# VHH binders against Sushi domain-containing protein 2 (SUSD2): the designs that were tried, part 1

All scores and structures are predictions.

Target 1, 195 residues: Sushi domain-containing protein 2 (SUSD2), of Homo sapiens (Human) (q9ugt4r445to639)
Amino acid sequence: RLASAFGDPHFVTFDGTNFTFNGRGEYVLLEAALTDLRVQARAQPGTMSNGTETRGTGLTAVAVQEGNSDVVEVRLANRTGGLEVLLNQEVLSFTEQSWMDLKGMFLSVAAGDRVSIMLASGAGLEVSVQGPFLSVSVLLPEKFLTHTHGLLGTLNNDPTDDFTLHSGRVLPPGTSPQELFLFGANWTVHNASSL
Structure headers, positions and changes below count from the first letter of each chain, unless a header shows other numbers; antibody chains are not in Kabat numbers.
F, E and O stand for the ipSAE by ESMFold2-Fast, ESMFold2 and OpenDDE, each averaged over both directions (binder to target, target to binder). V2 = 0.75 x the mean of E and O + 0.25 x the DockQ between their complexes.
[cut] marks letters that were taken out.
Atom coordinates printed by the task and the answers are left out, and those that the model quotes come from them; centres of patches stay.

## First folded at step 3 (VHH; framework vhh_7mjh_2)

Design a10 (from m9c with A33G)
Fold by ESMFold2-Fast, scan of step 3:
Structure a10 (fold): chain B 195 residues (1-195), chain A 122 residues (1-122)
Amino acid sequence: as target 1 above (195 residues)
Amino acid sequence: EVQLVESGGGLVQPGGSLRLSCAASGFTFSSYGMSWVRQAPGKGLEWIGRIYSGGSESYNPSLKSLVTISRDNSKNTLYLQMNSLRAEDTATYYCARHPWGYSYGLEYFDLWGQGTTVTVSS
């Protein structure tokens, strides 16, 4: 089961719900207590080729940790315009290696600024560059059914509960842009829990 | 010429310390997670611990207080530091490589060294 976030940013949940949320800050894309999986993303204005900021926001960084695994962050590189990978908050150099066997995850870098992460649970992430923003895809195996929360929705084969707040309250389908902003804001990452 | 070669074994007195080395060649050492495994005479294999490509470590809880695994990617070398050695630590010690493209598997190995013997006596 695939979910994604890309562009302005547009989200597609695990159950196929589409929505747009132009947040500014750090947000929970996915939390799953089953394996203590956390996927967090930063949304902010992008930088255009001429150095000006975009009007809308998009994802510029994504970070992941599962249980006691290493913490990997993939972000847009400030100077090169490509991807930069941080392992436990330290920048990695990929001069002579295209993959790494990390604690609790496998990481590979493909030509063309694509980073793939496979976690011990079988969960996976793919991160690439799309214009001034990141494109992020998350793949979950079936054992995560009924165990997900966050902006990428509740994986349970029922799209009507994809806008579930941190409290467990569900916003109905067809929610307005203003209400979707409230949904997104509800999944804000606070300093103490930031990856 | 893909290989692992252990060294540093020998006779040690009880309570002593010893550092084993494992020299890797023929592959990009820095990309791989590496483990140490031992086998006491007449017994099965016992996993000691693993060091991942990024330097994070994972240990057998029964051995965690007695050992430290480290690596030097510039020298393509893996190390095992052992302290407070006892007679029951007498074993052949192996270094082993975790396979490429295998995302996570606690004890799967695709390459082993020939082993180095540590004897704790007298």
Scores: ipSAE 0.067, ipTM 0.561, lowest interface PAE 5.6, mean pLDDT 81

Design a11 (from m9c with A33T)
Fold by ESMFold2-Fast, scan of step 3:
Structure a11 (fold): chain B 195 residues (1-195), chain A 122 residues (1-122)
Amino acid sequence: as target 1 above (195 residues)
Amino acid sequence: EVQLVESGGGLVQPGGSLRLSCAASGFTFSSYTMSWVRQAPGKGLEWIGRIYSGGSESYNPSLKSLVTISRDNSKNTLYLQMNSLRAEDTATYYCARHPWGYSYGLEYFDLWGQGTTVTVSS
């Protein structure tokens, strides 16, 4: 089961719900208590190579940790236009290596600024550059059915509860753009919990 | 040639300290998770601990207070620092490489060194 976030940013949940949320800050993309999986993303205005800011927001960083694994952040290097990878908040170099076997995850970097992460549970992330923003895809194996929360929805084959708030309350299908913004804002990451 | 070569073993007195080295060659050392494993005379293999590509460490809980694993990727070298050695720590010490795409919690290795002997005796 695949979910994605890209562009303006456009989200596609694990159950296939499409929506957009133009937040500014850090947000819970996915959390799953089954394996203590946490995927967080930062949304902000982009910076073009000529120094101008984009109108609207998109994803510029994504960070992941599962259980007691290493913490990996993949971010857009605004000055260079490519991807930058951080391991436990330290910037990595891939000039002499294209992959790393980390605690609880396997990481590889491919030509074309594409980063792939496979976690011990079988969950996976693929991050690439799309214009001034990141494109992020998350793949979850079947064992995560009924165990997900966050902006990428509740994976349970029922799209009607994809807009579930942190409290567990569900916003109904057909939620207004204003209320959908509140759904996104409800999944804000506070400094103490940031990866 | 893909190899691991241990060194630094020898005779130490009880309560002493010793640092073992493992020189890696023929592969991209910095990418791999590496482990230390020991075998006392007449006993089975005992996993000591591992260090992941990024420097994070995991240890056998029964040995955690006695050892520290580190790596120097610029020298392609793995280290095992041992303190407060006892007679029961007498063993052949091996460094070992975890396979490509290693799974968390798996004590599985695809490359071994020849071992270096540590004898703890008065």
Scores: ipSAE 0.434, ipTM 0.783, lowest interface PAE 2.2, mean pLDDT 82

Design a12 (from m9c with S30K S31T)
Fold by ESMFold2-Fast, scan of step 3:
Structure a12 (fold): chain B 195 residues (1-195), chain A 122 residues (1-122)
Amino acid sequence: as target 1 above (195 residues)
Amino acid sequence: EVQLVESGGGLVQPGGSLRLSCAASGFTFKTYAMSWVRQAPGKGLEWIGRIYSGGSESYNPSLKSLVTISRDNSKNTLYLQMNSLRAEDTATYYCARHPWGYSYGLEYFDLWGQGTTVTVSS
């Protein structure tokens, strides 16, 4: 099952729900207790070539860890138009090699500034540059059914509970834009859990 | 020429310490996860531990207190530090490379060194 976040940013959950959330800060895209999988993203205004900020926000960084794995962050390089990869908070030279075999994950870099991560569980991430922001796709194998929460929804073949808050409260389908913003803000990353 | 060459084996007294080296050549060493494996005379292969390209380590729980694995990517060299050696640690020690994309939970290797012998005896 595939979920994505791209553009200004548009989200498509694992059960196919579409929504837009223009946040500022760090947010939980996905948490799964099954394997202690955590995927977090940073949303902020884009920066154009002349230094001007965009009016909307988009994803500028994404970080992932599963259980006792290494921690990888993929972020937009400042004004270069490319990607930077950080391994346990240290910047990697992604130009010297096309792949790395890390603890609990495999990392590869393809032509065109695309980073792919495959985790020990079989979960996968693809990160690429799209205009001033990142495009992120997450693929989960079937064993994650009923074990997910976060902005990318509850993977259970039922889209009506995709807007589940951290507390377990569900916002109904047809939720207003104001309530959708509340859903997004509710998944803000706290300092103790930040990657 | 893609190869791994172990060195540093020899005779050591019980209770002693020894450091083994493994020199890698012919491939981009820093991108691969690497393991140490041993084989005592007349016994099967025993996995000792693994070090990932980023420096993270994992060990056979039975051996974790006795060994430390490290790597120096600038020298394309893998190390195994062994302490408190016992007669039962007498074995041929191999360094081994994990295949691309198959290091997750698998004790599978696509390249082996020739081995270096460690004898613990008085």
Scores: ipSAE 0.075, ipTM 0.576, lowest interface PAE 5.7, mean pLDDT 80

Design a13 (from m9c with Y32W)
Fold by ESMFold2-Fast, scan of step 3:
Structure a13 (fold): chain B 195 residues (1-195), chain A 122 residues (1-122)
Amino acid sequence: as target 1 above (195 residues)
Amino acid sequence: EVQLVESGGGLVQPGGSLRLSCAASGFTFSSWAMSWVRQAPGKGLEWIGRIYSGGSESYNPSLKSLVTISRDNSKNTLYLQMNSLRAEDTATYYCARHPWGYSYGLEYFDLWGQGTTVTVSS
């Protein structure tokens, strides 16, 4: 099952719920205790070619780890449109190769503007550049049913609980923009759990 | 030519240390996860450990305290440091490359060196 985040940023959960959340900071896109999978993203204003900030926010970095795997971060390079990949906080070079076999994941880059990550569980991420922001897609195999939490929702074939807070409390369908902002803010990454 | 060449084997006294090297050629060494495997005379293959492209390591729990695996991507070389060697460590030591898209499973190695022999004499 596919979930995505792109643009301003617009989110599509695994159960198909659509929403927009203009946060500033780092947020949990997905966490799943089944494999100790964690996907986190940074949302901030973009930088246009003339050096001015965009109106609104979008994703500028995404980081992933599953269990005791290596930690990979994909971010906008110097905020001018290219992608940069970090392995355990060190910048990677793809001058001589387009792929790497890492601990707990396989990573490949295409044309320097698309990064694909396949995790040991079969979970996958695809990251690309869309204007001043990242476009992120997450694919989960069916074994993750009932095991997901975060901004990308609770994967259980029931979209009515996609706005589940960290506490387990569920916000109802038809939630207002103010309430959606509270949902997004509730999934803020704290330093102790940051990738 | 795609190949792995081990070196550094020889005769060692019990309690001694030895470092083996594996020189890789014909492929982009830095992209691949690499393993060390040994085979004692008349015995099956025993996995020692692996090192991933980024330098992360994983070891056979039975051997973890006795060995260290490292790599130098600038020299296309894989290393195995062995300490406190015992007679039971007498074996042919192989380096091996994990197959495309997989970093798991001993039986899936797609490239092997010819091996280097380590003999621990009492």
Scores: ipSAE 0.012, ipTM 0.454, lowest interface PAE 8.8, mean pLDDT 80

Design a2 (from m9c with S30R)
Fold by ESMFold2-Fast, scan of step 3:
Structure a2 (fold): chain B 195 residues (1-195), chain A 122 residues (1-122)
Amino acid sequence: as target 1 above (195 residues)
Amino acid sequence: EVQLVESGGGLVQPGGSLRLSCAASGFTFRSYAMSWVRQAPGKGLEWIGRIYSGGSESYNPSLKSLVTISRDNSKNTLYLQMNSLRAEDTATYYCARHPWGYSYGLEYFDLWGQGTTVTVSS
């Protein structure tokens, strides 16, 4: 199933719940113990063409690792735009190739604006540029049912538990904007587990 | 056109070290995961290890303390460093290419070299 995060940032969970969380920091989009899959994103104010910060926040970087695979980060390069891809913290060049077979994942880059990652489990990520921010989509095969946690929700065909905290506690449907901000903040990445 | 050519084999005494090379041509070497495989006389193929496009390595647990795989993408060359060689390491050594999209979990090779022979004897 598909989940996404884009814009201001707007999130759509695997079970179809929509919400907005204007965080500032690094957050867990997805954790799945089934394959030790981790997808993390950085949210911060964008930079407009005249150099001023945007009023809202959006995603500016996303990183992924599954099990003992390579670690890939896709980020906005500079104010001049474009995507930059890092492999285990080293910047990659795609001048002579558009794809790489990495440990535990296949990576491909379309000219200028799109990075696709396919993991050994069949999970997939697509990253593109949307204005001053990233647009991120995550596709999970059916075997991940009941095995997901994070901002993109619990994939179990029941949207009522999409706001599950790191402790396992569930915020009920109809959570207030204040509670929703606490949900987002609860999925902050700690330094020891940062990709 | 598309080929792998191994070199560096020969006679070495027990306890010695040897580095094998594999020259790749006709394809975008830097994008592919590559492996080393060996075959001792009268035995089957034994996978030694692989190196992914980004430089990450995976090894046969039985051999990982004795070998190191590396690559030089600027020279389209794959290397196998072997240390503390034993008579049991006498074999023909092959480099092999994993197919496109191997990281999806495919477990086979689509291109092989001709092999280079290593003999460990005093």
Scores: ipSAE 0.435, ipTM 0.787, lowest interface PAE 2.2, mean pLDDT 82

Design a4 (from m9c with S31T)
Fold by ESMFold2-Fast, scan of step 3:
Structure a4 (fold): chain B 195 residues (1-195), chain A 122 residues (1-122)
Amino acid sequence: as target 1 above (195 residues)
Amino acid sequence: EVQLVESGGGLVQPGGSLRLSCAASGFTFSTYAMSWVRQAPGKGLEWIGRIYSGGSESYNPSLKSLVTISRDNSKNTLYLQMNSLRAEDTATYYCARHPWGYSYGLEYFDLWGQGTTVTVSS
């Protein structure tokens, strides 16, 4: 199953629910206790080519770790307009190669503006640049059914519970924009859990 | 020429320590995960541990307390530090490279060194 986050940011959950959440800060895209998989993203105003900030927010960084794997962050490089990849908080260079074998994951760069990460569980991430923001896609194999939480929803073939809060409470379908903002804010990254 | 060359083997007293080196050439060493593997006389291969491109390590649980693997990407060199050596550690020690896109299978290698012999004897 595929889930995505892109643009202003627009989200598509693993069960196909569409929504928009214009947050500022760091948020949990995905948590899965099955493999201790964590995917976190930063949402903030973008910087246009003329140096001004966008009026809306979008994703500017995404970080991933599974169990005791290496930690990889993919972010927009200010001023260059490209992607920057960090391995355990150290910046990587891809001028000499297009791939790396890391602990618990395989990392590759395709066509200069797209980063692919394949985790030991078979979970995968694709990160690319879309204007002033990132486009992020997450692919999960079937073994993750009933084991996901976060902004990308509960993967269980039932979209009615995709707006599940950290407490386990479910917001019903037809959630208002005010309630949807509370759903997004509920998945804010806390200090000890930040990647 | 794509190759791995081990060095540092020799005779060591029981309880002693030894550091092995593996010099890599002909490929971009820094991007590959690397392993150490040993073979005692007349026995099969035993995986010791691996170090990933970024320096993270994983070990054979039976050997973890006795060894440390490290790498220096600026020198294209892999290291194996061994402590508290016993006669049972007598073996030929190989460094080995994991291939592109490997699936974390144990002992999945596409390039091997010639080996360096370690003898633990009084």
Scores: ipSAE 0.013, ipTM 0.495, lowest interface PAE 7.5, mean pLDDT 80

Design a5 (from m9c with S31D)
Fold by ESMFold2-Fast, scan of step 3:
Structure a5 (fold): chain B 195 residues (1-195), chain A 122 residues (1-122)
Amino acid sequence: as target 1 above (195 residues)
Amino acid sequence: EVQLVESGGGLVQPGGSLRLSCAASGFTFSDYAMSWVRQAPGKGLEWIGRIYSGGSESYNPSLKSLVTISRDNSKNTLYLQMNSLRAEDTATYYCARHPWGYSYGLEYFDLWGQGTTVTVSS
């Protein structure tokens, strides 16, 4: 099952629910206790080609870890058009090789604008550049059914509980933009849990 | 009030069986992974096993043949079935809730029951 986050930022949950959340900070896209999978993203204003800051926010970094695997972060580089990949907070170079076999994951980079990550569970991430922001897609195997939480929703074939708060409270269908902002803010990353 | 209440403990003869229950209230039980943990007198905590919201189970390998964990979401109740009990199984048994959608380590919990005591003696 596929879920995505892109643009200003728009989200599509695993059960197909669409919403927008213009946050500033670090947020939980996905948590799955089944494999101790964690996917976190940073949302902030972008920088346009003429040097001006965007009025909205978008994703500028995404980080992932599963169990005791390596921690990989993909972020927008301060150089033109590129993505920067960090392994346990150290910047990686792909000048001699476009792929790496890491602890608990496989990583590949295409021409500095697309990064693919495959985790031991079969979960996958694809990260690319969309204007001043990242586009992120997450693919989960069927074994994750009923085991997901975060901004990308509860994967259970029931979209009515996709807006589940960290406390377990479910926001009803037809949630207002103001309430969706509170849903997004509720999934803020705590310092102790930051990747 | 958010709480977990264990029941079913007591005196059991070696080789016997016992079923413990844990009644959850004050939260949406079906959304949480739940564990059983025990503590023998004068010893540390020992994790027994976990059942995820969807019903899949994970056990401490040293205890897997002794126990079965199950849940009934319609009754907000967690169960621990124990068979072939030995004197070394004498302990206080706790049910515990994992944090929402997230488990840092096998023994990280944000809510605990009061415990129920199981004594295995001839």
Scores: ipSAE 0.000, ipTM 0.096, lowest interface PAE 20.2, mean pLDDT 75

Design a6 (from m9c with S31N)
Fold by ESMFold2-Fast, scan of step 3:
Structure a6 (fold): chain B 195 residues (1-195), chain A 122 residues (1-122)
Amino acid sequence: as target 1 above (195 residues)
Amino acid sequence: EVQLVESGGGLVQPGGSLRLSCAASGFTFSNYAMSWVRQAPGKGLEWIGRIYSGGSESYNPSLKSLVTISRDNSKNTLYLQMNSLRAEDTATYYCARHPWGYSYGLEYFDLWGQGTTVTVSS
């Protein structure tokens, strides 16, 4: 099952629900206690090629960890206009081979600034550049059914509970843009839990 | 030529310390997870520990307090620091490379060094 986040943070949940959340800060895209999987993203104003700051926000960084694995962050690079990869907060450079075997994950970088991460559980992430922001896709194997929370929704083949708050409370279908902002803000990452 | 060459083995007295080195050549060392494995005379292979591309480490629980694995990617070199050596640590020590994609389900080694012998004797 695939979920995505791109542009002016447009989100598509694992059950196919579409919504937008123009936040500023760090947010939980996905957490799954099944494997202690955490995927977090930073949303902030972008910088256009002429140096002008965008009025809206988008994703500029995404970080992932599963259990006691290494921590990988993929972010927009200031100078190259492409992607920069950090391993446990240290910047990586790729040489002859565009891949690394890390603790609990496999990392590869393809031509065109595309980063793929495959986790020991079989979960995967693909990160690419879309204008001044990141495009992020998360792929989960079926064993995660009923075990997901966060902005990318509750994977259970029922889209009516995709707007589940951190407390477990569900916002009903037909939620207004104002209420969707509340949903997004509810999944803010606190400093102590930040990757 | 793709190779791993161990060095630093020798005779050491009980309670002593020793650091083994493994020089990698012919491939992009920094991309691979690497392990140390030993074989005592007449016994099977015993995994000591591994170090991933980024420096994270994992150890055989039976050996964790006695050894430290490290790497220097700028020198393409893997290290094994051993402390408080005893007679049962007498073995041939091998460095070994994990295959492409090891982190998502492969457990085998696709490249081995020639080995270096450590003898702990009073």
Scores: ipSAE 0.126, ipTM 0.604, lowest interface PAE 4.7, mean pLDDT 81

Design a7 (from m9c with S31Q)
Fold by ESMFold2-Fast, scan of step 3:
Order: C-alpha cells, then sequence, then structure tokens
Structure a7 (fold): chain B 195 residues (1-195), chain A 122 residues (1-122)
C-alpha cells in the first residue's frame, strides 16, 4: 500500500509499523527486485534560523530509479526550505510547465513545493516540505507484495518482519532502542551504490 | 499552431549517411519524450527510437547499430543520425510526440509531423 517518512524522521512501514530512527547519512528507504526499484533518502541534522544544528535529524533529499530509468532526486534547496528537483544530477527548471515526461517515470511539481513521481511499474512517490525537513510517501501496487526491503519494511501483510536486515535476519517485535539503531544503520547506502 | 516539421530527406547512396531534423513549435518541446518512426513503401509503421526530455534514449534493437537520436531543447529540434544506409531503409520518416502522462510503451503518439522521404538507391 502506502508507507511514509516525515519529521524527526518518523517512519510508517507498508504494513503499518511505526518507528523513529535519527540517522545521519544516506539510507535505503525501499528496494524491490521485482522491477529493480530503488528509493534512497538522506538524513541530516536540521539547521535552526540562527544557524545552529538541531539535535534530531530529518530527511533532506530523496532519490529514485526503477530499472534503467532516469534518476530523479528531490532535495531541500536551502536552510529556509523550498525544493530542487535533479534529473541525472542536473537541476531542473519548471518555469514553462509543471511536469516532465522522463524515461520510466512521469514527474510533476505543484505550487507549494510538492513533487509527484509516477513510475512505469505503477509505484508512486510524493515529496513535500514539512517544517525543516522532507515528507515522503511511497505508494505500491499489490504486485509488490513480498518484494520490498529497506527502512519502509517488508510489504507482506505481516508487520512482525518489518525490521528485516539487509542479510535477511529479522529483528523481533518489541525491539529495543539499541536494536532499532542497528536496523536503521544496517540500511546505510555506500558511495558506490548511491543515487 | 502545434506542429512538427521534418527535414533532411533525399536521395542517398547505399552505405551513405544522412541526418534528419524535426522542428517543433507551439508547445514546450523540452517537457516531452519524442520518437522517430518510419514507413517503407507498402509497409506498416516501424518505430526507430525514442529520446526522453532528460536525454536518455531507447531504440528498436534491430536498428540500434545504425541510428542515433539526439535533441537540442534550446532550438526545439529533434535529430536522427543514420549511418550505413541500405535500400531497405528507403521510407518516409516521421517525428512524433508522446502524450502527456506517458511513462512507458511504444505506440502512444498524440502529434505527428508530415514526414520526410529518404530514398537509398544507386
Amino acid sequence: as target 1 above (195 residues)
Amino acid sequence: EVQLVESGGGLVQPGGSLRLSCAASGFTFSQYAMSWVRQAPGKGLEWIGRIYSGGSESYNPSLKSLVTISRDNSKNTLYLQMNSLRAEDTATYYCARHPWGYSYGLEYFDLWGQGTTVTVSS
């Protein structure tokens, strides 16, 4: 179905599990071998109006690619908010029209800093600004059932395996804060795999 | 108003090269994926290849080694470079625009040019 990440960042998995992970770096939100779908997000401390770092973190960028599609990144433009959209690492302009027909995806931007991405598989992303951070929602059609991994969990109508590590090992329900840090850190993106 | 105009067709010898152009007007060219399609005399339409707004390309596997598609968004122009032309490449060549909201497929076009004829003959 629907999974989201917003705020400090708070995550809601496809099976409805809620958790918070204050990461610093780049993380796999979602990967699905069914269509070679990859969704990655950057988490970093916020910056207060006086220039001081916040103690918590939030999402500041999200990038997506499916198969051999174009690569799109949506990021915060500056400390005071606003969105930038990058296509294969080049910043896009939406002065003439609010949409683009890209390889393997359709992208639209709306007034008020909202970006929607619709992928060839039927997967969708919606990105908006919420305070100093991004709010990201991912919608998956039912054909992705049993095919998802990452921070947004395993879509299989069973929330007990939502904390599945990259190795396939499952952390049990009621994981401690210490074990939750392990789960989050386990989905770190390394430079060679970064979108 | 909204239109595509192909040019660059003509007579070419077997083994020769030719570059076609397609001038777009009346719409925001840079936002759309564009294709080249050809029709040989007495035959059906054959898709050649596509270029997305960001410059990514996809081709008919049977033609990939013979053609290159490119675009210049500042000039609202689409190009087709053809090399090693054969008699079988004799056709009317069309540029075509993919419709709004298109993200996959081959046959979805909502605007066509009038075509430019390429004849490969000695």
Scores: ipSAE 0.012, ipTM 0.427, lowest interface PAE 9.1, mean pLDDT 79

Design a8 (from m9c with A33S)
Fold by ESMFold2-Fast, scan of step 3:
Structure a8 (fold): chain B 195 residues (1-195), chain A 122 residues (1-122)
Amino acid sequence: as target 1 above (195 residues)
Amino acid sequence: EVQLVESGGGLVQPGGSLRLSCAASGFTFSSYSMSWVRQAPGKGLEWIGRIYSGGSESYNPSLKSLVTISRDNSKNTLYLQMNSLRAEDTATYYCARHPWGYSYGLEYFDLWGQGTTVTVSS
């Protein structure tokens, strides 16, 4: 099961719900207690090649950890439009290698603008550049059914509960744009839990 | 030629320390996670620990306090530091490479060295 976040940023949940949330800050894309999987993303105004700040917001960084694995962050490399990868907060070089077998995950870089991460559980992430922002896709195997929370929704074959708040409260189908903004804001990363 | 060559084995007194080396050649050493595995005479293989390409480490819980694994990617070399050696640590020690991609099983190795023998005896 695939979920995505891209552009302005537009989100597609694991159960296929579409929505847009223009946040500023760090947000939980996915939490899954089954394997202690955490995927967090930063949303902020982009920087164009001329140095001008973009109207609206998009994803500029994504970080992932599963259990006690290594922590990998993929972010936009300033004004170049390329990607930069950090391993446990240290910038990685891919001059002599295109892949790394890390603790709890496998990392692969292609063409300098696409990063793939495969986690021990079988969960996967793909990160690429789309204009001034990141495009992020998350693939979860079947065993994660009923075990997900965050902006990418609750994976249970029922889209009516995709807007579940951190408290467990569900926003009903037909939620307004203003209420969707509150849903997004509810999944803000608290400093103590930030990757 | 893709290979691993261990060195540093020999005779050690009980309570002593020893550092083993494993020289890698023919592949991009820095990309791979590497393990140390040992086999005592007449016994099965015992996994000691693994070091990932980024430097993170995982150990057999029964051996964690006695060993440290490290790597030097500039020299394509893997190390095993052993302290407080006992007669029970007498074994042939192998370095082994985990295969590309999904390599989460500890017995899943695609390249082995020929081994270096450590004898703990007076």
Scores: ipSAE 0.350, ipTM 0.739, lowest interface PAE 2.6, mean pLDDT 81

Design a9 (from m9c with A33H)
Fold by ESMFold2-Fast, scan of step 3:
Structure a9 (fold): chain B 195 residues (1-195), chain A 122 residues (1-122)
Amino acid sequence: as target 1 above (195 residues)
Amino acid sequence: EVQLVESGGGLVQPGGSLRLSCAASGFTFSSYHMSWVRQAPGKGLEWIGRIYSGGSESYNPSLKSLVTISRDNSKNTLYLQMNSLRAEDTATYYCARHPWGYSYGLEYFDLWGQGTTVTVSS
């Protein structure tokens, strides 16, 4: 199943709920206990080619780890305006080849600043550049139809519980922008758990 | 030719409503994010809002309650619905195309329409 985050940032959960959350900081997009999958994203104002900041926020980095796999971060490159990929906090070079077999994941970089990650579980991420921000898509195979948590919702074929807070409290459908901000802020990554 | 043509502008009384259209031609309209931008006489450009290729929308917070953006991909047409118009809404209104795959603001559009003028006056 597919979930996405893009633009200002706009979120589409695995069960199809749409919402916007203009955060500033690091947030949990997805946690899944099934395989100890963690996907985290950083949201901040963008920078244009002339150095000015955008009015809104968007995703500028995304990081993923599953179980004891390597930790991969994909972020906007300050120097070129393209993508930069980090393996366990060290910058990778794709001069020699466009793909890498890593511990617990397969990585590939395609033309047009697109990074694809396939995890051992079959979970996948696609990251691309959209203006000053990233567009992130997360693909989960059906075996994850149990409990997922985070900004991309609870994958259980019931969209009414997609706004589940870290405490387990559920915000109802029709939630106000103020309450959506609370939902987003509740999934903030604290320094100790940051990838 | 690749072009955008706005229409529907004119004189409207305060408190009135108006719907603007933007006809796209020469490119695959459904694949692009689109924005509305306005310029009051003697003032700079003001971004109104955008609609993504997938149909989701984002707006200038100061204008969000007054406007709605929509699109009809079968007609290659972008729309701006405006309600509760005020004298300060008098401006030339432009539709603009974001570069392929990009959705960021006023600083980078690769195609603009000619503009349609809206005058709010009694």
Scores: ipSAE 0.000, ipTM 0.096, lowest interface PAE 19.7, mean pLDDT 76

